# VH-VL binders against Isthmin-1 (ism1), part 26

Target 1, 164 residues: Isthmin-1 (ism1), of Danio rerio (Zebrafish) (Brachydanio rerio) (q5ege1r286to449)
Amino acid sequence: LFGVDTDSCERWMNCKSEFLKKYMSKVATDLPSCPCFYPTEVAYSTADVHDANTKRNFRWKDASGPKEKLEIYKPTARYCIRSMLTLESTTLAAQHCCYDDSMKLITRGKGAGTPNLISTEFSADLHYKVDILPWIICKGDWSRYNHARPPNNGQKCAENPQDE
Key: E = the ipSAE of ESMFold2; O = the ipSAE of OpenDDE; V2 = 0.75 times the mean of E and O plus 0.25 times the DockQ between their complexes.

## First folded at step 15 (VH-VL; framework fv_tiragolumab)

Design g1 (from w1 with light chain D34N; at its last look DockQ between E and O 0.69; V2 from the best seeds 0.66)
Fold by ESMFold2, look of step 15:
Structure g1 (fold): chain C 164 residues (1-164), chain A 125 residues (1-125), chain B 113 residues (1-113)
Amino acid sequence: as target 1 above (164 residues)
Amino acid sequence: EVQLQQSGPGLVKPSQTLSLTCAISGDSVSSYNAAWNWIRQSPSRGLEWLGKTYYRSKWYNDYAVSVKGRITINPDTSKNQFSLQLNSVTPEDTAVFYCARDTIYGDMKEYFDYWGQGTLVTVSS
Amino acid sequence: DIVMTQSPDSLAVSLGERATINCKSSQSVLYSSNDKNYLAWYQQKPGQPPNLLIYWASTRESGVPDRFSGSGSGTDFTLTISSLQAEDVAVYYCQQYYTTPYTFGPGTKVEIK
């Protein structure tokens, strides 16, 4: 009854909304850069990490549990983290960072984290509709998705994966 | 309103394959927001989740370890149904079989909100 | 596999009195990233499929009477029926849906004394 189409993917990825464009710009400015290595403290609690680019401290939570479905949405990632909302947040967004088996930031490709325009702390349903459904509608075309939602590498971490 | 209607034979001989079908109305088997499960119930095992099928970019299956290797769950988008095949059955597979929907969007919910009516399948010679 | 256990196996409660059912999981079903306990409760009457009562450990499904409540976190959970009614005679199951395979408790049969 309901199917997916290249045209519908195009519409989701190339949204001309001026609100969305402004929001994306604020997200890029407001969010912390991804740490180059998975902060192992998040496996037990949260991790506080200083972000040089914004000159602020951010709290990070693990986002690697089975409910994240990394085998589907980030198939080369072993670990992910998500930044937590703060009283200083100007958007509802969260930074999303994913890491390989060696706990090194994945900076590109199908396993790279991409900013969540809507934090799951604010609304899991809106996060699914805004951040996940476009990926699904586009049949998992990570190249197009990542073009619209660039993986963060503000700390200039080593390119990963390096080949290709 | 979502409704799940089961069909299939209630008697299967040992060593044969158990086959059941669950027809969906009010939703799509290929829904981006749902997953389609089989669960069985017997006095000796209680309620036992067997597996699920769902569509995300492609079709995915998750099967319980206890039946992995014997179970196949197949969607049929043209008929809006999904099926259960359980190979090499024994009398210990005698149970009431249920199909059930869960949803996996949002908080990655996966509790079972809609169930089929149940089908008693007896494995006996 | 996360093993689910329930206690008691059965209980008899006078009409209008409180029934309490305990459920334990062998591993935590709390996902710290969203602070949700992936624990559900179902009611099953003879010849019928299970009916969802509670999800996320404590959230009532729509249409479920408020005499049903769920509590607990991590590995220890409780279903409470605050004032047992005749229609509440059933078997009650807890179920984790944190990770596959999803597993159910063995059930608690509730009867009127």
Scores: ipSAE 0.655, ipTM 0.856, lowest interface PAE 1.7, mean pLDDT 89
Fold by OpenDDE, look of step 15:
Order: sequence, then C-alpha cells, then structure tokens
Structure g1 (fold): chain C 164 residues (1-164), chain A 125 residues (1-125), chain B 113 residues (1-113)
Amino acid sequence: as target 1 above (164 residues)
Amino acid sequence: EVQLQQSGPGLVKPSQTLSLTCAISGDSVSSYNAAWNWIRQSPSRGLEWLGKTYYRSKWYNDYAVSVKGRITINPDTSKNQFSLQLNSVTPEDTAVFYCARDTIYGDMKEYFDYWGQGTLVTVSS
Amino acid sequence: DIVMTQSPDSLAVSLGERATINCKSSQSVLYSSNDKNYLAWYQQKPGQPPNLLIYWASTRESGVPDRFSGSGSGTDFTLTISSLQAEDVAVYYCQQYYTTPYTFGPGTKVEIK
C-alpha cells in the first residue's frame, strides 16, 4: 500500500516535463520575494508591499486561517501569507511565505512556505492537486518537496536554524 | 457509488463504552480526498459533529472538545471501515449516530455528501 | 466555536408558494483566499440522514431540483424553495465547514399550510 505511494513520489519528483520546467521558470520570475517579517496588516485586510527584485507592488493575504491546516503542512509555522494574483501576473502561481512565533520568515525546513503553482484564488481544487497532493504522496517529505520547490528568500532575510 | 453501512448495538448502559462501525464501499478509508466523520443527532443537542479520521501522509484525528477524552475514531484499512468508541456514556449521550464522508474533491471541502443510515443508541440502565 | 442559528423555527407554506429559510453564523465563513463561503444546506426527512442540498452557500448538489437555491455571504445565508412541493416537507439545516468543530443550525421545519 505504501510502496505505491513511494513510487508515486519518485515519479512526481523526477517528472521531466518540459512544460512544467518552463512554467516553473516563469513562476520564479513572476512571484515576489517573501517579506522578512509578517506584515501584520494582513490580519485585518491585505498588505501592499513593494518588491525590489521585480520592481512591482504586490498584495498579500493572510494564509494562517484554519483552512490552511498549518498544523499538518507547516507544523513549525505560526503565520503564513500568500501573494495575490494581479493583472500583471504571467502565471497562476502565488508566493507562499511562512513565519515563526516571532513573525520572522522561515527560510528552510518543514515550516517554510514554497511557491504555489496554482493560486487558491484561481482554483482551490487545482491548488490541492498540484501543490498539496504531491506533498501528501511523498508522505510529507519536506526535504524533497523543497528541493523541487525551494522556499523564497529573495530579500536575503536572516536564515532560521538549520535544525528546523 | 459510495455507500456507508453502520453497525453496532443500540443499547448501552451508563459508564460503558458505545461502539459503532461504519463500512465503506465505493471509496477508500485512506483516500487522500476524503475524511470520515461521526455525527450524532438528538432533540436536546441537535446535529453535533463528534470527530473525524483521515489519511494525509499519515493518519489524523480531529475531535470535538465536547467529547474529547472519551472519543476514539479508528480506521481499519483491511476492512475499509472506521469505528467510533465513546467511553463513559451517560443518558445525555443518547442520540442517533451517523457516519459521514467529506467530499472527495479536496481536503477543504468539509461538507458531508454521503451518510450512513444512522444508528439509534440509547443509554439506559 | 462558530454558532449557527436559523429562522424561523418552523414554516408553513402553501403548495407552489415560496419558502425562505435564514441561517446566520456567529462569525464569517467566507474564506479570504478563495472568496468562497463554507456553508452547506441539508434536507432531512423522518427516519433518514440529512441529505446535502447546497454547498459553497449557493451551489446545488447534483440531482437537487432547481427550485432549491442558496444565497448569502459572510454571516447571513438564505435557502429558498421557489415553489414548495409536497416532497419538500422536511427539516432543513445549515452547516458551516469553515473550521472545526463543524456546527449545524438548529433546523427549520417546513410544512404544507
């Protein structure tokens, strides 16, 4: 039963789709860098943040609510945010960023946010299938997952401890 | 077609353990897209969600605080079923118990699309 | 916990007439990430489990007649039966699935006048 899941994980990790590679490249250039600290205004509404790398303004929403199931998918994260789609977006992706109890960016480990290839704004179902299901299939192997989808630290924020 | 078939005794004495089983057909208890719930209904408390079990890389259980410490929901992959155990029952636990499935379209769609037939469990001396 | 309330407790409507049931949540069940309302409606007849009618506040489950419709957002929701039929006599419940514990309204009994 579990052997099949392992094989599925390897298939996912070793996927050599040219389309996917191209899309991932676009995602990397399209998405904003994670703020080094949790923008507290997202708790009430949205936060507008200028991204120096892309020279664009991005809007962020809180992603810490119960529907995000942080206790499952990001067990060391306290807060998370997700970038919103804009008219200037060239992909359907969203940047996901997660923060510790001190509202500091988690740059690596199981609690680190990773790019969502499909924004929940576009489709929650597709987001689940594309971004969440592979994590599940790999039995929560965050190391392999993060290798395929590296956490963002474009602003060169202080790195969290290695053991996280 | 998904079907849920409940079984278990309809009478339990006070302080004993209520035990029910829900057999699944047409779906898997370990499905990534489903969660398996127990819900009870009584005139005094209405419809009350008790808890659920679901597989997402490993097994998880969520329980209502109202029954926490007394409730256990266990999956059985070999029989494709899941069970309810409620310990130390009192007459206040008398209700019709339902097993139910979350939708299969994602882990956020936590409405119940399929239900068991229900089992009246009476707690009485 | 999110507390669900319904109004009225009971409703008697003539055949072919409109039935309107209201549901309120103690807090918003609108998810900001996808702008969906995590609210469902169920129909329950005697001796039967609840039957799913509406999810996402306004989406009809497959097989549900067109005369059933859901509306509302945030904390206020409405189930409407545009033309009550004899088979619609039942108790109707709203349910939030925004967060655990999932909670149901107390129900509204719909009868024929």
Scores: ipSAE 0.653, ipTM 0.894, lowest interface PAE 0.8, mean pLDDT 93
ESMFold2 (binder alone), look of step 15: mean pLDDT 91; pTM 0.933

Design g2 (from w1 with light chain K36R; at its last look DockQ between E and O 0.51; V2 from the best seeds 0.62)
Fold by ESMFold2, look of step 15:
Order: C-alpha cells, then sequence, then structure tokens
Structure g2 (fold): chain C 164 residues (1-164), chain A 125 residues (1-125), chain B 113 residues (1-113)
C-alpha cells in the first residue's frame, strides 16, 4: 500500500497502538469465558459462575434489556450477559455473551457477543466510543467487526449457528 | 449550540395529512450521536412522544404504538432536516408539536436535550 | 406502556422555601444491569418548550442551578427545589426513557404562595 487513506472501518481495524496491544492482551487473560448456556438466574439477579480456565468465580448481569438495542447490534440474539467488574479486575473490560432462543451460546455471526473493552459499569460514554462507534463506522459489518473483536468461545461450546 | 427550527402549516382539515419540518443547525441529522424526535402536547394527552428517526448502521425509525400506521418521520440529509407526516387527522390531534434531539453518545441517553420552538396545529373544518 | 404519574397536580410554595414534586412509574425504570434509573425532569414556562433539568434521576444538566435536585429509584422519584426563586414558577414534568414509547408525567404546576 502506498499511504492511500483507507476507509474509517479499515483504519479502526488496523490500529496498532502500544497501549491497545497491551490492553487487549490483558483483556484476553482477565475476562471469563462465556457460559455455553444462558444462566437463567441473571433474569432476576446477578449470577456467580465458575470459570474453569481461570479457576475463579465471576459475577454476571443480564444484558438483554431495551437499552442494549439488540435488534440493532445483535439481531439474532435473544439474551445477552456481561461480566461485572471486580476489585480484582486489571482492565475496564467486560465479557459479553449472547444467546439464541434456545438459550445456547451464539459463537459466531451477527448475533454473537463480543468483548467490551470498556464496561458499561465504568462509563456508558466511553463504551459507546470504544465498542459501539466502531461497529457503526464499519456499517454493521459483523464479519469485519468480529475479526477485530472475536466472540469468546473459550469453553469450546458447540458451534452456533451451524454451517448453512 | 444546536438549534431546531420548525416550519409547517398551523391549520389542517380533518382526514387530511399534517406535515411539519424541523431544520437542524449545529448538528447533523445523520449524526451517530443523536436521534431526532417528534413530541406533541395537548390538554387531553399532555406531553406525548410520537416517534424518532436516527442513523446507526442504517436509518431506523421507532414510532409510538398509538400513532403507528398513521405516522411517518423522514430524514433529509441534503437539507439537514427531518419531517413529520401524520395521516387521517382528527380534532383530537390538535396540539403543539415539538421536534427534539436526544442522546449524546450512547443509546442509553434518550432524554431530550434540545427542542424546537413548537408549532400549534389545529385540526378543524 | 409505562404510565407516569405526578403529585401534587399543583403546589404553592413561599419564596425561598422548599418545593417537593413526586413522580411514580407503573414499572421500574431502573436497569439493574447498569444500576441507572432512566428518568428525566423537565421545566416548562409559558410559551416555551420543556427544558431539561435532571437525567438518570439525579444528575443535573449543565447550567442547571444546584437548588434543583433529583432523587429516588425504581418507581418512586422526587424533584426538590431547595429554595424557590421567582424564576422557578413553571410546570415540571418527569419522563421515563427506559423503553419506548417514552412517556411523561402529567405535570406539576409550581406557584409562589
Amino acid sequence: as target 1 above (164 residues)
Amino acid sequence: EVQLQQSGPGLVKPSQTLSLTCAISGDSVSSYNAAWNWIRQSPSRGLEWLGKTYYRSKWYNDYAVSVKGRITINPDTSKNQFSLQLNSVTPEDTAVFYCARDTIYGDMKEYFDYWGQGTLVTVSS
Amino acid sequence: DIVMTQSPDSLAVSLGERATINCKSSQSVLYSSDDRNYLAWYQQKPGQPPNLLIYWASTRESGVPDRFSGSGSGTDFTLTISSLQAEDVAVYYCQQYYTTPYTFGPGTKVEIK
């Protein structure tokens, strides 16, 4: 490439700042893996879920309410959850997991949850700028967005959706 | 520094279409950070949200169920404005109509921070 | 639809005294996932559009005097004017923005006694 300007989505996908690289590495190790099934307890309160990989319990909150705008941002998801920040957190990030009508983890595609680099618990404004605005700039192209923010499937849940 | 300027007729006959326009200065109708609303106020209904239009990955509309099927809200990016059309009006639609902006970063902020000046629309023969 | 109610319909308060306006929603406007109450307060003077005072139940909009404060959670909310000024004579509305349709209370008229 000869220094020609790329589109805004491509610029976002190609950001290589040292801070971002370090932050993403910490996010990858700090966050729990998504449960393979929606923990129905979150519909009424928070849920403690053991994360086998880190050998820690994490608290989760439901993230399926109208303020989530799932019909825009995760159109095939029926339910979502976010991990809560703790005093032990080394990042401001939250794991984000989305589930279909059968409450099974969506592991790929337009309904799959993707890690929030900034938890809504910390700042709604920063979450919008860091996690939502790039999706908008990418015109809702989930394949490009998910390339930069891969959906978590650390528990190796069954692929969902299956091949067309 | 955002200003909303309304225009449109103040008198409409029953069964016809009410049409209003809201011109935006200091912001863009296609802003990723905003949504563009119509709200009316009458003695019988008080303040009543009618609907909104906004751009994210594409244009979206949300309409109040009470007027769905009669209402259309359209953006016009070339004129930096948005419009209200309300079909099949009756005298019960007589109200002061306001346009309003909502949200400043984050779809979780849907309160109305800037309002147009208001337009009294009377539906009568 | 979330129905918003206010009490009283009107109140008269002596200059410099405290005015208290109550708002109740038919359903909770607290989103437990972010612990925010999606409730706003507006002031409307004759011949003018509503003017935003408070959002998220208790956060003052920029430029709003600190005599205005909001409190409450879930379904029960209060707007307090700690020391009523002549310029505060207006109708005050609460509004939920948790889910569409966004709905307003019927208003509370505040007058000098």
Scores: ipSAE 0.653, ipTM 0.856, lowest interface PAE 1.5, mean pLDDT 89
Fold by OpenDDE, look of step 15:
Formats: sequence, C-alpha cells, structure tokens
Structure g2 (fold): chain C 164 residues (1-164), chain A 125 residues (1-125), chain B 113 residues (1-113)
Amino acid sequence: as target 1 above (164 residues)
Amino acid sequence: EVQLQQSGPGLVKPSQTLSLTCAISGDSVSSYNAAWNWIRQSPSRGLEWLGKTYYRSKWYNDYAVSVKGRITINPDTSKNQFSLQLNSVTPEDTAVFYCARDTIYGDMKEYFDYWGQGTLVTVSS
Amino acid sequence: DIVMTQSPDSLAVSLGERATINCKSSQSVLYSSDDRNYLAWYQQKPGQPPNLLIYWASTRESGVPDRFSGSGSGTDFTLTISSLQAEDVAVYYCQQYYTTPYTFGPGTKVEIK
C-alpha cells in the first residue's frame, strides 16, 4: 500500500510539465515576499504591506484558524498568513507564510509556508487538488514538497534553525 | 465501493465498557483522505458526534468534550478497522451507534458520506 | 459549541408539492478563508443511518435527485424538496462541520399529507 503511494509522490513531485514549470515561474515573480514578522493586524482584519521586490502593495489575510489544521500541515508553526489576490495579479496563486511562537518567519522545515499555486479565493477545490493533494499523496513528506515548492524568504529574514 | 460494517454487543451493564468495532472495506483506515468517526443517536440527545481517528503522518484523535475521559477510538491497520470504547456507561449512554467516514473529496471535510449500519447499545442492569 | 436548530419539527406535504425545511446555527458556519458554508443535510429513514444529501450548504451529493436543493449562508439555511415523492418520507437533519464538536440539528420529520 505504501509503496504505491511513494511512487505516486515521486511522480507528482517530479512532474515535467512545461506548463506547470512556466506557471510556477510566473508565480515566483507574481507573489510577494513573506514579511519577516507576523503582521498582527491580520488577526482582526487584513494587513497591507508594501513589497519591495515587486514594488507593489499586497494585502495579507490570517491563515491560522483551526480549519487550517496547522498542527497537521505546519506542526511547528503558530501563525500563518496568505497574500490576497489583486487586480494586478498575473496568476491565481497566493503566498503562504508561517511563523513560530515568536512571530518570526519560518524559512525552512516542515513548518514553513510555501506558495499556493491556487488561492483559496479563487477556488478552494482547486487549491486542494493542486496544493494540498500533493502533500497528502506524499504522506506529509515536507522535504520533497518543499523541494518542489520552496519556502519564500525574499526579504532575507533570519533563518530558523535546521532542526525544525 | 466503501462499506462500513459494525460489530459488538448490544447490551452493556452500567459502569462497564461499551465496545464496538467498525470494519472498513473499499478504503484504508490510514488513508490521508479520510477520517473515521463514531456518532450516536438517541431520542433524548439526537445525533451526537463522539469523536474520530485519522492518520496524517501520525495518528490523531479528536473527542467530544461530553465523552472525554471515557472514550477511546483506536485504529487497527492490520484488520483495517477502528473501534470505540466508552467506559463507565450509564443508561444515558443508550443509543444507536454509527461509525462514519469523512468524505474523500477533501482533506478533513467533516461531513459524512459513508455510514455503518448502526448498532443499538442498551445500557441496563 | 455551535447549536443547530430546525423548523418545523414536522412537516406534512402533499405529493408533488414543495417541502421546505429551515436550519439555523447559533453562529456563522461561513469560513472567510474559502467562502464556503460548512453545512450538510442528511436524510434518514427508519432503521437506516443518515444519508448525505447536501454538503457545502448547496452542493448535492452524487446520486441525489435534482428535486433536493440546499440554500442559505452564514447562520440560516434551507433544504427544499421541489416536488415531494413518496420515497422522500424521512427525517432530515442539518449538520455543521465548521468546528468541533460537529453538531446536528434536531431533525425535521417529513410526511405525506
């Protein structure tokens, strides 16, 4: 049973779709960098943050609620946020960022946020299929997942310890 | 096709332990796309979710506060089943018990698409 | 806990007529992150477990007849049977899965007038 799942994981992670590669390239340029610290205002509303890399303003939304199941998907994260789609967005993606108990960005490891290729604002179903299902298929192998979808540290925030 | 088959005694004495088993076919108890639940139904309390077990790199259990301290839901991967144990039962625990699966169409979608046939468990002296 | 209520307790409808069941939650079951209502409807016949009819408040489960529809958002939801059939005699339950513990409505008994 597990062997088949492992093969499926590798097939998914090593997918050589030209379309997907191109899209992911666009995603990398379209999405904002993760703030180094959790913007606390998102706990009550949304946070507007200027992204120096893209020279655009982005709005962030909290993604720390119980429905996010951080204890499962990001077990070392305390807080997470997602960028919101804008009129200037050229993709349907959202940047996902996660933070530790000190509200510091997790830049690597199983608790690190990764780009969502499909924003939940566009389609929760597609988000599941494109962003969550690969994690499921790989049975939570975050290392392979992160290899395919590296966590964002565009602002060169302090890196978290390797032991996470 | 997914099927859930329940088994266990229908009569339990007060203060004893209620034990039920739910055998799974057509799916795996350790599936990342499913969670396995116990729900009971009685005229006095209606439909009541009791708890669930599910595997996501490790096993998780969520229990209703109303039965916390008395309830245990255990998976058995070797038999592809999961069980319910409810300790220190009283007549108020009398109900029809159902095992149920969360749908596989989403991760942790806590609506129930497949159910066992139900087991009436009567707590009586 | 989110408390679910239903109205009416029982409903008698003539064959071919519309049946409407209401469900209310004590708090919103609309999740702002995905803009979905975490609300399901079930049909239960005597001696049988509940059968899933609707999820996400308005999405029909596979195999469910078109005459069944769900609507509503936030705290107020409705299950509609556009043309009641004999086989639709049952008790109908709403259920929220917005947060644990998952909770069910008390049920609405639908009968033929």
Scores: ipSAE 0.658, ipTM 0.871, lowest interface PAE 0.8, mean pLDDT 92
ESMFold2 (binder alone), look of step 15: mean pLDDT 91; pTM 0.931

Design g3 (from w1 with light chain T59K; at its last look DockQ between E and O 0.69; V2 from the best seeds 0.00; counts 0 for: pae E 2.1 > 2)
Fold by ESMFold2, look of step 15:
Structure g3 (fold): chain C 164 residues (1-164), chain A 125 residues (1-125), chain B 113 residues (1-113)
Amino acid sequence: as target 1 above (164 residues)
Amino acid sequence: EVQLQQSGPGLVKPSQTLSLTCAISGDSVSSYNAAWNWIRQSPSRGLEWLGKTYYRSKWYNDYAVSVKGRITINPDTSKNQFSLQLNSVTPEDTAVFYCARDTIYGDMKEYFDYWGQGTLVTVSS
Amino acid sequence: DIVMTQSPDSLAVSLGERATINCKSSQSVLYSSDDKNYLAWYQQKPGQPPNLLIYWASKRESGVPDRFSGSGSGTDFTLTISSLQAEDVAVYYCQQYYTTPYTFGPGTKVEIK
């Protein structure tokens, strides 16, 4: 965060770093698609889920506990999961998926999960600096945040929330 | 270096409002990475977290269930301080009150790294 | 609420000897998503506020002597002072910060034998 006299959110949104572009491309191809329904096994252990798009199996961990602060960062989400890092990972990123009270994937809006560029499994501090601070600097503007970090719906799950 | 300096009356009558202030130097009450807590200590209950105020996308408050409904914690960005108000006090509220900061760079680091000097507040007639 | 207990309530240890303090939580404070135990230890000397020693159950805060170490996981935790110094006479508290309300143990008073 450089330049206190400008809108830091706008600076982040207009980033033209070749490193970031390359990293985001790797993230998009490396990460699994979100399952359409919350895999309830994660409440007790991890869940192994085949990802048809990448033709790989991924393990997922629950990300719904009190330390996630869902009431702040993903209001309307009841459950979330993160993909686990593997020895095959080419990035430090984790897929992040959030689900409503009916355990259906939230595909858009303020409760939708967004990919973490830095997995909490790798570093909670770096995750905060890279993934959380931009959200805070943008004053919780989920619409702008989600444009930079689009919620995953690679499985083409039913849109949620639906229009009123 | 972060420093927390408390002020406020040490004697409060029953049924009145306890009011304390914590002034911050070396950090900002509106810091994105910190949260500002009140904790009390008495012989009968030991150390007891009361609540916190903090800024992320907006101002948030978390209060302990035991005092929710009686407690208000407010930031004052112009003076770089935060306050405690505890309504309808009884002698059971007599304690040393501390303000404290959560550590920076993570909502997952909610342990207290800097504390105020403490203020003994006695509730009696 | 997660209830924290400590044992013993006091102990006396000769200078240079090992002091061991136990802490138990009524519920696990391990978050499986990040494998962190949300458990801290504080030292409180007479006339002073508590001072942070250990976080995440085993990580020493900056400036804390390496004679202090924390261990344990889930619900059972230990603070060890490997070689007690005169300046270590204090009350020691464990504290969970996994979920609100954050709660403290009742304290363990450490004295010189």
Scores: ipSAE 0.585, ipTM 0.838, lowest interface PAE 2.1, mean pLDDT 88
Fold by OpenDDE, look of step 15:
Structure g3 (fold): chain C 164 residues (1-164), chain A 125 residues (1-125), chain B 113 residues (1-113)
Amino acid sequence: as target 1 above (164 residues)
Amino acid sequence: EVQLQQSGPGLVKPSQTLSLTCAISGDSVSSYNAAWNWIRQSPSRGLEWLGKTYYRSKWYNDYAVSVKGRITINPDTSKNQFSLQLNSVTPEDTAVFYCARDTIYGDMKEYFDYWGQGTLVTVSS
Amino acid sequence: DIVMTQSPDSLAVSLGERATINCKSSQSVLYSSDDKNYLAWYQQKPGQPPNLLIYWASKRESGVPDRFSGSGSGTDFTLTISSLQAEDVAVYYCQQYYTTPYTFGPGTKVEIK
């Protein structure tokens, strides 16, 4: 039973789809960098942030609510945010960023946010299948998951945590 | 086709443990697309969600605060079923108990698409 | 906890006429990330478990007749039976699955006038 899951994980993580590679490349250029600190205004509304790397403005939503199941998928994160789709978006992706109790960006480890290839704004179902299911299939192996989908630190925030 | 078949006694004495089992067919208790719930129904309390068990790289349980400390929901992968244990029952726990599945589409779709037939459990001396 | 309420408690409608049931949540069940309402409707007949009719506030479950429709957003929702049939006599419940504990409305009994 568990052996099948491991094989499935490897197959998923080592998928050699040209389409997927191309899409992920676009995602990397399309998405904003994570703010170094949790923008507290997202708790009440949305936050507009200028991204220096893309030279575009992005809007962020809070992603810390119960539906996000942070206790399962990001157990060391206290807060998370997700970028919103814009008219300028060339992909259906969203940048996911997570923060610790001090509202500092988690740059690595099991609590770090990673790019969502499918934004929940587009489809929660597809988001689950494309972004969450691989994590589940890999039995929460964040190391392999993050290797395939590295956490964003485009703003060169301080490493957090220092060791993990 | 998914089917849920309930079993267990319909009479429990006060202070004893209520025990029910829900056998699953057409799906797996360890499915990462499903969660397995217990819900009870009584005239006084209406429909009340009690808790659920689900597998997401490991087993998780969520319980309603109203029954926390008394409730245990356990999966049995070998028999493809899950059970309910409710300790220290009182007449107020008398209800029709249902097992139910969350939708197959994942964690965010927590409405119940398949139900067991229901089991009336009466708590009486 | 999110408290669900329904109105009316009971409803008698003539065959072929419209039945309207209202449901309210004590807080919004609209999720900002996906703009979906985490609200379901169930039909329950005597001696049977609840049967799923509507999810996401307005999506009909497979096999559910077209005469059933759900509407609303945020905290106010409505189940409509456009033309009541004899087989529609039942108790109808709304349920939020926005957050745990999942909670149900008290139910609305629909009868034929």
Scores: ipSAE 0.370, ipTM 0.814, lowest interface PAE 1.6, mean pLDDT 91
ESMFold2 (binder alone), look of step 15: mean pLDDT 91; pTM 0.929

Design g4 (from w1 with heavy chain N33H; at its last look DockQ between E and O 0.04; V2 from the best seeds 0.00; counts 0 for: pae O 10.8 > 2, placed apart)
Fold by ESMFold2, look of step 15:
Structure g4 (fold): chain C 164 residues (1-164), chain A 125 residues (1-125), chain B 113 residues (1-113)
Amino acid sequence: as target 1 above (164 residues)
Amino acid sequence: EVQLQQSGPGLVKPSQTLSLTCAISGDSVSSYHAAWNWIRQSPSRGLEWLGKTYYRSKWYNDYAVSVKGRITINPDTSKNQFSLQLNSVTPEDTAVFYCARDTIYGDMKEYFDYWGQGTLVTVSS
Amino acid sequence: DIVMTQSPDSLAVSLGERATINCKSSQSVLYSSDDKNYLAWYQQKPGQPPNLLIYWASTRESGVPDRFSGSGSGTDFTLTISSLQAEDVAVYYCQQYYTTPYTFGPGTKVEIK
């Protein structure tokens, strides 16, 4: 639509594209890659997963609860996880990974997870303002959103969804 | 300041449709910061959330399971209001009905900060 | 659905004394992802709609007197009025907003002895 909301989205994209690219590069080097399958133990506890690309262990927790509003923001996802902040964290960011009904990583499209610039562990309110509100301002244009916040597939998981 | 003003009839016959409207001032029904709710209150069932409508990339609605097959909540952007329709009413639907806004960040703060004045709707022959 | 219960159904408290209202949810309203309890408290006086007092279990809404405080986590929550005033005579409701349908407790009537 071509109203004030569309103009706000263009302002967000222009103001954030260079900054977000630099910040996302820092986040990508610091955050773990998404596991290719949903680690089912996160439904009950955290999961410790070795990340081959960074050669570090990261803890993950479930991010599939009703406050996530997956039906709105990640409509093909059934489960999601976030990497946890630790004393060794250098940013407030968290890796965010989403999975389909078969517990396979969604690597692209409207259900793919995207890095959170602000972990919900730090502030749910700031997470909403920084990670969710831009999606809303851009009218749910996930293609534009994912361009600024690329879904992680550093483990080179099978493409999901596959083309029709 | 946000204000919610309700209107609609106070008496409805069984099997008919209850219809109420809630006019919004000081905010927009399509605001990214809010969602628009209907809640009813009776002595026998207390406060009961019925459902909401809100705008994100498109219009969404959520309805309580207990009324989902009978309820419709519609926004009207041109009049800056939203409505409640409850079909096939019975005397058990007699209650004070409130419209309410959940907070300025509706996804994360879905508690109700502004309420309409309430409308007693009696379902009786 | 998350069932909310409150105790007591009513209580009478002397002016200036402490009133304590308990609320329990049938399942946790603490979301581990953000460490927030999605619980609110409302005050309702006769002929008026409910009025928000507390959200996130313990955060006072703007303009709410300091004598109102909320505490608890998970499934067990408490609203405390540290020094009851005449204007505090009302029915108090807890409400979970963790998941739809959002549900309320049955209310606790607070009156002066």
Scores: ipSAE 0.632, ipTM 0.849, lowest interface PAE 2.0, mean pLDDT 88
Fold by OpenDDE, look of step 15:
Structure g4 (fold): chain C 164 residues (1-164), chain A 125 residues (1-125), chain B 113 residues (1-113)
Amino acid sequence: as target 1 above (164 residues)
Amino acid sequence: EVQLQQSGPGLVKPSQTLSLTCAISGDSVSSYHAAWNWIRQSPSRGLEWLGKTYYRSKWYNDYAVSVKGRITINPDTSKNQFSLQLNSVTPEDTAVFYCARDTIYGDMKEYFDYWGQGTLVTVSS
Amino acid sequence: DIVMTQSPDSLAVSLGERATINCKSSQSVLYSSDDKNYLAWYQQKPGQPPNLLIYWASTRESGVPDRFSGSGSGTDFTLTISSLQAEDVAVYYCQQYYTTPYTFGPGTKVEIK
């Protein structure tokens, strides 16, 4: 399936698993779009946001805490949020969104949030293995990571500068 | 002061393409704080949003389902204008067409603060 | 799609009297995240494009006279002209921009009695 010259990162990012493909397809339709601005109410509790694309309401939690280690995994991000699982969810995935100092969505670059295939609500351990470990294996190569898991901009928010 | 000036023919034959242009002054077609829309008005269908084009580091287009597949909205940065093309028109497409700007504050939301003068386009054989 | 309706279809009011126009959306246009109503009002005179009067349901556009006011929340909205003037003769439309496609009401024609 993979050539001898394929590195571990490429092997991981280009996995041809049929199951994974199907799951990713479901994730794409299951998750809400990122709000263009950080919903400030998440700083105190959770935020309920209507998603125009899915026409459903989603709840968001702050994901900016120390446990998220933004300084490592999302440098340049000041705030991050993650969607919560709902009864209507068909996957175990969560949308991860990150924002700059002005609370504007980071749509690209190393600070951009990406879909989590496994929500931390379901399993922090599986989240680590499925969502974080690939990043580590790629030695923090956000470009390759984001190619496989593009940041969400379903709201068509203004894109951040290329150098961010 | 923002101004929108429309131009284009007022008569189109069935099955042909309706083409209109909206020239912008006082703002930029590639402005991050604006989106550029086409809206039509007829007695039978009232005011109907057709679609928009806007720039956010790249160009985006959103179209109404009712005209999707027949509509194209294109920006022209060199002339600071945007156009409407509606293919395969029928008499049901007869309407006054307006170009309009929506101003964006925060998330993209569309209320229209500036309008073109309107162009009556009649589809008739 | 969100369907917008208005009432009445037409309204005749004496000069200096109050005019009230109602607008209803088929679903709520109140966004829970920012607690704003994504509803606008327009005035259209013959041969002219619509002119923005109110946005966010109750905020007047710059240059709009104080006699115009918007109220309501959720699915029910009202445009009020506190003292009708001759220049206020027009058709008034509500519009939701909560979700695409953005939709307009059928309009209410306001005339002098």
Scores: ipSAE 0.010, ipTM 0.556, lowest interface PAE 10.8, mean pLDDT 90
ESMFold2 (binder alone), look of step 15: mean pLDDT 91; pTM 0.928

